VH-VL binders against q6nml5. Designs and how they scored, part 4

Target 1, 200 residues: q6nml5
Amino acid sequence: MFSEVEMARDVAICAKHLNGQSPHQPILCRLLQDLIHEKACREHGFYLGITALKSIGNNKNNNIDNENNHQAKILTFPVSFTCRTFLPARGDILQGTVKKVLWNGAFIRSGPLRYAYLSLLKMPHYHYVHSPLSEDEKPHFQKDDLSKIAVGVVVRFQVLAVRFKERPHKRRNDYYVLATLEGNGSFGPISLTGSDEPYM

## First folded at step 16 (VH-VL)

Design t5
Fold by ESMFold2, look of step 17:
Structure t5 (fold): chain C 200 residues (1-200), chain A 122 residues (1-122), chain B 107 residues (1-107)
Amino acid sequence: as target 1 above (200 residues)
Amino acid sequence: QMQLVQSGAEVKKPGASVKLSCKASGYKFTDYYMHWVRQAPGQRLEWMGEIYPEGGSTNYNEKFKSRVTITVDKSASTAYMELSSLRSEDTAVYYCARGEYLEYWSGDFDYWGQGTLVTVSS
Amino acid sequence: NFMLTQPPSVSVSPGKTARITCGGNNIGDYYVHWYQQRPGQAPVLVMYYDSEREEGIPERFSGSNSGNTATLTISGVEAGDEADYYCQVWDRSGNHVFGTGTKVTVL
């Protein structure tokens, strides 16, 4: 689930941005921006943070074909580092907040995992409730003991399946999971909608 | 680089069949739905069906279910759509489109092929 | 038989805001996705899951969905935004349904 892994990246910097006393700071800043943009990789899951710098190597292969604009030169530095990651896995027990209720299920967010889908087929004894003509207009799933799953509710669930979404040309990825409440793991809502406390 | 490259334009007579192809590259083909969507001239987009290439399971729009067959060749990263008993009303541009797969859920279409014009002339 | 109805056209001056609606009974109980289609081209995903912008789409595009109406909003409209726009949902029958389409004209 949570790991600390050694990783390497080639970090590209425009030569203009290296003007200054400390070239390592622009390289580290760009590396962090690149990881935040990429979000995740297939092997290790979501990037949570850089935990240590291992090395910054020498510049690689400048692009000298762009002779018309000297500020268009790109310098590439190999960087080795360690990174804390989160890779969702089948069987994981997670907690998250319901962000959307659909006619057939709900989407839950758990930290960096934006899309955990809880199908109604995986919610034993729940049924969909929505009355467009009533004062209670918010859709939800209801169990006979008055337990509710609605937007804002925190739900404890088990990961049944994991899916990696890649956009290689955009260098931005994501993970999705299929959630379940089935089994003996004390799965289901932990908090109710509207559990706000005013400032004390 | 991610690509969906579709087969070339087709001209068919009523009653014939057509089989279109969509070759995927630049991503793991078996991780995603492949959808087929058509658009008759001047009209809205119309979803025809989907396949999950890993297991080959399909879902079809009721309107086309009796006439459409969607298949894949995983080794060639290619999806196919065959439409039988063609009518002049089937004249349209046919698109393949990639969608994320999640069990019991089907969402948006995040990448599209260039489209294939099929003309059914009376 | 889920139906998604869009206005046939929206005219907007450059720099102003275009609002493209997608009407459906209780459409707020669905995730809505939006596509831009320029003449002679394939559709391109611009918004998904109601309000998530696809990578590379300018921040002036935004989306909302509640009750019976989903809306794609384009602020600061530019000539390049002139296109057909379609909303789409996954319905209760397992079909993907597209809206009737809206032609955005920049005057």
Scores: ipSAE 0.799, ipTM 0.902, lowest interface PAE 0.8, mean pLDDT 88
Fold by OpenDDE, look of step 17:
Structure t5 (fold): chain C 200 residues (1-200), chain A 122 residues (1-122), chain B 107 residues (1-107)
Amino acid sequence: as target 1 above (200 residues)
Amino acid sequence: QMQLVQSGAEVKKPGASVKLSCKASGYKFTDYYMHWVRQAPGQRLEWMGEIYPEGGSTNYNEKFKSRVTITVDKSASTAYMELSSLRSEDTAVYYCARGEYLEYWSGDFDYWGQGTLVTVSS
Amino acid sequence: NFMLTQPPSVSVSPGKTARITCGGNNIGDYYVHWYQQRPGQAPVLVMYYDSEREEGIPERFSGSNSGNTATLTISGVEAGDEADYYCQVWDRSGNHVFGTGTKVTVL
């Protein structure tokens, strides 16, 4: 589920932003921005944060020859670092908040996981409730014991399947998971604890 | 880079069949639905059907179910759509489009082919 | 069958805001996706899951969905935004349904 992985990236920063100072902080900031932008990869899952900066190499660009034009140059540094990651896997037990109720299921957000889909087919004994004439109640799934799965409800679920959604520009990479409430009865709506963190 | 490249334009007679191809690249072909959507001149987009390449499962718009067959060649990362018993009303640009897949869920179409014009005329 | 209704056309001056509506019975209970189609080109996804912008789509584009209406909003409209726009949902029958389409004209 959670891991710490070693990675290497080229980080590009504008020379004018250095103002003669160490590139360490600007590189770290840019690296974080890049990871946030990329969000996730197939191999490691979601990037949660940089745990260590291992090394910063020398600028790869030879364009620093003209001292008078440094401000217009982009500097590229090879960076080695460790990153904490979250990779959802089949069998994982997670909890999250319902963000959308659909006719055949609900989408749940759980930490970095924005798209956990809980199908009606995977929530035994629940049925869809919708009152088109009522403006007061939102659509929800209801169980015979009056348990409800509605927007804002925290749900404990098990990961049944995982899909990686890749984007070509290394942006908005994401994971989708199929959630299930099937099991020994431990899954379903829970008391709000204020946390969407996955179970470790 | 992700790409969907479709076969060339087709001209057919009424009653004939046409089989279009859509070659995918830049992503894992088996992880996504492949959809076929058509658009007649000046008309809205119309969903025809989908296939999940990994298992070969298909779903069709009822309007086309009796005449459309969607298949894949996983080894070639290529999807096919065959439409039979062509009519003049089938004259349209046909698109393949990649769609999200999660069991029991189908979502948006994030990548589209360039389209294939099929003209049906006597 | 689920039906999605869009206004046939929306005219807007450069720099102004265009709003494209997509009407459907309880459409708020569905995720709505939006596509931009320029003349002679394939559709391009611009908005998904009601309000998520596709990669490369300017922040000027936003989406909302509630009740019986989903809306694609384009602020600061530019000439390049002139296109047909289609909403789309996955309905209860398992069909993907597209709206009737809206032609946005930049005056």
Scores: ipSAE 0.752, ipTM 0.882, lowest interface PAE 0.7, mean pLDDT 91

## First folded at step 17 (VH-VL)

Design v1
Fold by OpenDDE, look of step 17:
Structure v1 (fold): chain C 200 residues (1-200), chain A 122 residues (1-122), chain B 107 residues (1-107)
Amino acid sequence: as target 1 above (200 residues)
Amino acid sequence: QMQLVQSGAEVKKPGASVKLSCKASGYKFTDYYMHWVRQAPGQRLEWMGEIYPEGGSTNYNEKFKSRVTITVDKSASTAYMELSSLRSEDTAVYYCARGEYLEYWSGDFDLWGQGTLVTVSS
Amino acid sequence: NFMLTQPPSVSVSPGKTARITCGGNNIGDYYVHWYQQRPGQAPVLVMYYDSEREEGIPERFSGSNSGNTATLTISGVEAGDEADYYCQVWDRSGNHVFGTGTKVTVL
């Protein structure tokens, strides 16, 4: 579920931003930005944060003195670092908040996981309740014991399937999972604990 | 770079069949639905069907179910759509498009082919 | 059959805001996706899951979905935004349904 992984990347920064100072901070900032934009990879899952900067190599690019001094010099540094990651896996037990109720299920947000899909087919004994005439009642799933799965409700669920979604240009990659309430009865709506973090 | 490249334009007679191809690259072909969507001139987009390449499962728009067959060659990362019993009304640009796959869920189309014009004329 | 209705056209001046609506019975109970199609080109995903912008789409694009109407909003409209826009849902029958399409003209 959670891991710390070692990674290496080339980080490009504008020389103008260095103002003769150490490139350490600008490199770290750029690296963080890149990871945030990428968000996730197939191998490691979601990037949660950099835990350590292991090494910064020398600039790989020769100063292309553009004759016209108009182009900002870009410096590229090889960087080795450790990153904390979250990779959802089959069998994981997670909790999250319902963000959308649909006709056939609900989408749950759990930490970095934005798209945990809980299908009606995977929530035994629940039925869809829709009151179009009542402005006050939002659609929800309801169980015989009056348990409700509605927007804003925290739900404990088990991961049944995982999909990596690679976006074009490798930006804002994501994971979406199939959630299930099937099991020993421990899954379903829970009292608000104030955290959408996955179970460790 | 992720891309879908479709086969070239087709001209067919009424009653004939056409088989179009869509070659995927830059991503794991088997992790996504491949959809076929068509658009007649000046008309809206119309979903024809989908295939999940990994398992080969297909779903079709009922409108086309009797005439359309969607297949894949996983080794070539290529999807195919065959439409039979062509009519003049089938004249359209046909698109393949990548879609999210999750059991019991189908989502958006985030990658599109360039389209293939199929003209059906007597 | 689930039907999605869009206005056939929306005209907007540069710098102004265009709103493209997609109407459907209880469309709020679905996720709505939006596509931009320029003349002679394939559709491009611009908005997914009601309000998520696709990568590369400017922040001036936003989406919402509630009740019986989903809306794609384009603020600060530019000439390059002139296109056909389609909403799309996955309906109860397992079909992907597209809206009737809206032609956005930048005056």
Scores: ipSAE 0.858, ipTM 0.936, lowest interface PAE 0.6, mean pLDDT 92
Fold by ESMFold2, look of step 18:
Structure v1 (fold): chain C 200 residues (1-200), chain A 122 residues (1-122), chain B 107 residues (1-107)
Amino acid sequence: as target 1 above (200 residues)
Amino acid sequence: QMQLVQSGAEVKKPGASVKLSCKASGYKFTDYYMHWVRQAPGQRLEWMGEIYPEGGSTNYNEKFKSRVTITVDKSASTAYMELSSLRSEDTAVYYCARGEYLEYWSGDFDLWGQGTLVTVSS
Amino acid sequence: NFMLTQPPSVSVSPGKTARITCGGNNIGDYYVHWYQQRPGQAPVLVMYYDSEREEGIPERFSGSNSGNTATLTISGVEAGDEADYYCQVWDRSGNHVFGTGTKVTVL
């Protein structure tokens, strides 16, 4: 689930962003920007933060220089670091907040995981409730008088399946999970202080 | 970087069949639905069906179910759509499109092919 | 048989706001996705899950969905926004349904 892993990236930076003898701050800033943009990778899951810098190697110089284009020169530095990560896995027990109620299920956010889908087929004894004639009643799933799943409710669930998604354009990834309330765990809606807080 | 490249335009007579191809590159082909969507001249987009390439499972729009067959060649990262018993109303641009796969859910189409014009005329 | 109805056309002056509606019975119980189709080109995803902007789409595009209406809003309209726009949902029978389409004309 949560890990701290060693990783390496080739960090490309425009030469005009380097000042003096020390290129370290622009390189680290660009590395962080690159990880935030990418969000996640297939092996380690979501990037949560850089925990240590291990090394910055020598410039690889992957730009074919034009004799007259010194400002466009791109320098590439191999960087080794450790990173705190979160990889959703089958069997994980997570808590998250319902962000959308659909006719067939709900989407839950749990920290960096924005898309945990809880299908109605995975909610034993729940049924969909929506009355378009009653403006006071919001769409929700109901099991009994005390068990209701609606937008804003915090839900404890188990991860049943995990899907890695690579988006088109730019290196940017995400994870989707299939959530379930089935099984012997205490799964379902819970009342927690700070229900508007993201769960990680 | 990610691409869906479709086969070229085709002209067919009524009663014939057509088989279109859609080659994917730049992503793991078997992780995503492949959909087929058509657009007749001046009309809205119309979903025809889908395939999950890993297992070969298909779902079809009832309107086309008796005439459409969607298949894949996983080793070539290529999806195919065959439409039989063509009629003039089948004249349209046919698109392939990628969608995320998640059990019990299907969402947006985030990558589209360039489209293939199929003209059916006598 | 889920139906998504859009106005056939919207005319808007440069710099003004275009609002493209997508009407459907309880469409707020669905995630709505939006596509832009420029003349002679394939559709391009611009908005997904009601209000999430796809990569490369300017911040002046926004989306909302509640009740019986989803709306794609384009503020600060530019000539390059002239295109057909379609909404789309995944319906209760497992079909993907597209709206009737809206031609946005920038005058």
Scores: ipSAE 0.800, ipTM 0.900, lowest interface PAE 0.8, mean pLDDT 88

## First folded at step 18 (VH-VL)

Design w1
Fold by OpenDDE, look of step 18:
Structure w1 (fold): chain C 200 residues (1-200), chain A 122 residues (1-122), chain B 107 residues (1-107)
Amino acid sequence: as target 1 above (200 residues)
Amino acid sequence: QMQLVQSGAEVKKPGASVKLSCKASGYTFTDYYMHWVRQAPGQRLEWMGEIYPSGGSTNYNEKFKSRVTITVDKSASTAYMELSSLRSEDTAVYYCARGEYLEYWSGDFDIWGQGTLVTVSS
Amino acid sequence: NFMLTQPPSVSVSPGKTARITCGGNNIGDYYVHWYQQRPGQAPVLVMYYDSEREEGIPERFSGSNSGNTATLTISGVEAGDEADYYCQVWDRSGNHVFGTGTKVTVL
């Protein structure tokens, strides 16, 4: 599910980056970098982008005494902003591109979701096809109707399970989802050109 | 800070059992596999087994299946590994390691304990 | 049983590139993870899912996996890179299999 959430962060920037200019741009850049590095949180999901900068407070580091070396000074600004987020949830219908075919399933990328795992056990009537004798033939899963799940194929799937992966130092947090093709028959390979954008 | 802290070194006689502990902190204990991996001196890493703390499901390396038991105390965020019928060949450093959990999938080990030396000698 | 074979040792001069291979039958059909282990220390994840760099690992580390060989590449090798490196996969039997390990020596 996509959402717009209001967030508040302290943003630290080097005074040297201001060069006497407005801190807005450097703060925004730093904030974006921080969100990119963090990537996701349990509460909100993936950070997709800042939609609005609501407010920038005053520098929290009011130590006047170190004014003589502005270039080395770290300034910290409280920033209020809105952010678009994507939180995958059980039951979501997504589409993504197969990035890797494994012996037991396929990994699909769907927008910020890099690791949607489609297990062979969750793709009924598909079987693994691997021809070691043909370098041109990539491993794939094939159904009786000759539909194929191979690298580069766009697949519509339903989210069966979601896992938030906490990373050390809250950097590069991620979500993993279990994908399934089970249901009313609407899931599986689609004829759309490859897009990594999530489709709900 | 996410970390795994293991129990201290053990010295055992052949035929005895050893039970090691691994305490997790800094993350949701029940959301990840806990793996046990050992390394004999100068040897490669060897996977022993895993447990999913939430459900208590376990998978073992067939090599150890008859001798190893992995358990958890969720309230203490602690995993245990008991190895019975110890042999000299079981002398090794034993590691616990966090692994991502997804149904039907098992991946990398991104957090490791500091290791526990188990020495089996007559 | 699935087996992963690594060269026992790789020697490299500082600033040069080290390539550590991990061989396995159709290893390309698996995700390969890599661990660094310095003497007397626990292993540390450096690369996961073939080519994803773990947090804190320098950009000079990269990974690839195709066919029968996965490779961990360390460009601009530094003294601190001296360690044992292990590849790892989750095989069809449900076991996690580690490679034989490669000792990287910085000359």
Scores: ipSAE 0.862, ipTM 0.942, lowest interface PAE 0.5, mean pLDDT 92
Fold by ESMFold2, look of step 20:
Structure w1 (fold): chain C 200 residues (1-200), chain A 122 residues (1-122), chain B 107 residues (1-107)
Amino acid sequence: as target 1 above (200 residues)
Amino acid sequence: QMQLVQSGAEVKKPGASVKLSCKASGYTFTDYYMHWVRQAPGQRLEWMGEIYPSGGSTNYNEKFKSRVTITVDKSASTAYMELSSLRSEDTAVYYCARGEYLEYWSGDFDIWGQGTLVTVSS
Amino acid sequence: NFMLTQPPSVSVSPGKTARITCGGNNIGDYYVHWYQQRPGQAPVLVMYYDSEREEGIPERFSGSNSGNTATLTISGVEAGDEADYYCQVWDRSGNHVFGTGTKVTVL
């Protein structure tokens, strides 16, 4: 689900990087870097872009009781803004490109969602094919009536489950989804309208 | 800030049991697998088993399945591994590690505890 | 059941490239993950999903996986890279399998 949401972040910037008393451009640049690095949050999903800057508050000093010393200071500004977001949800119908074929399923990328796992158990009528005889045939899943799921193929799928992941060490998040081709929808390999590029 | 902190070293006699703990902090404990991996002196890493704390389902390496029990206390964000019928060959460092949970798939171990040395000698 | 074989050791001069292989039957049909372990320390994830670098790992670490071989490549090797390195997969039986391990020695 796409949304536009109000958000707030504490933006930390080295005092040396401020241009006189015009702090908004360095602060906005750092905010963008922080959101790109964080990638997503649990409440709103993937960050797609800042749509408006609402306010920049006064500096939150992390060390306020020191006079000038030899060490650089980090200044922290509370920033309010609006952000376009995408939150994957159970039941969503998405399309994406197969990035990896495993013996038991495939990983699909759909825009900012890098890890949609399509298990072979969720691919009705498909079976795994790996031909060592010729290297020009890559591993893939084959439906008996000639449909093929391989690296580079675009697949329409439904989301069965959503998992939010926080990576360690620095705040960086991701989403994984469990995908399915089951049901009465038009799920499976598709052609993109007007595309010149062949699918594998 | 994400941490796995393990219980201290143990010295045991053959035939005894040991129960190790692994306390998680800095993340939502119930959203991830907890794995146990051991390493005998000078040897490779060896996966023993896993638990998904939400619901308590487990999978064990068949080598250990009759002797290992992995459990959790969700309110304490703590996983436990109990190994029974200890032998001198069980002398090893035992690690807990966090893994991603996705139904029908399991992957890398991105956070490791500091390890617990278990020595089994008579 | 799945077997992951690594060379026992790799010696490399500072500034040169170390290539650590992980051999397995059709390992290219799996995602491969790599761990660094210094003496007396816990393993640390350095590479996952074949070629994704973990946070804080320098760009001189890279990974590849195709056919029967996955490779962790460390270019511009530094003394601090001296460690044991293990590959790992999730196999068809639901086990996590580690490779035999490779000791990287810097000169």
Scores: ipSAE 0.777, ipTM 0.889, lowest interface PAE 0.9, mean pLDDT 88

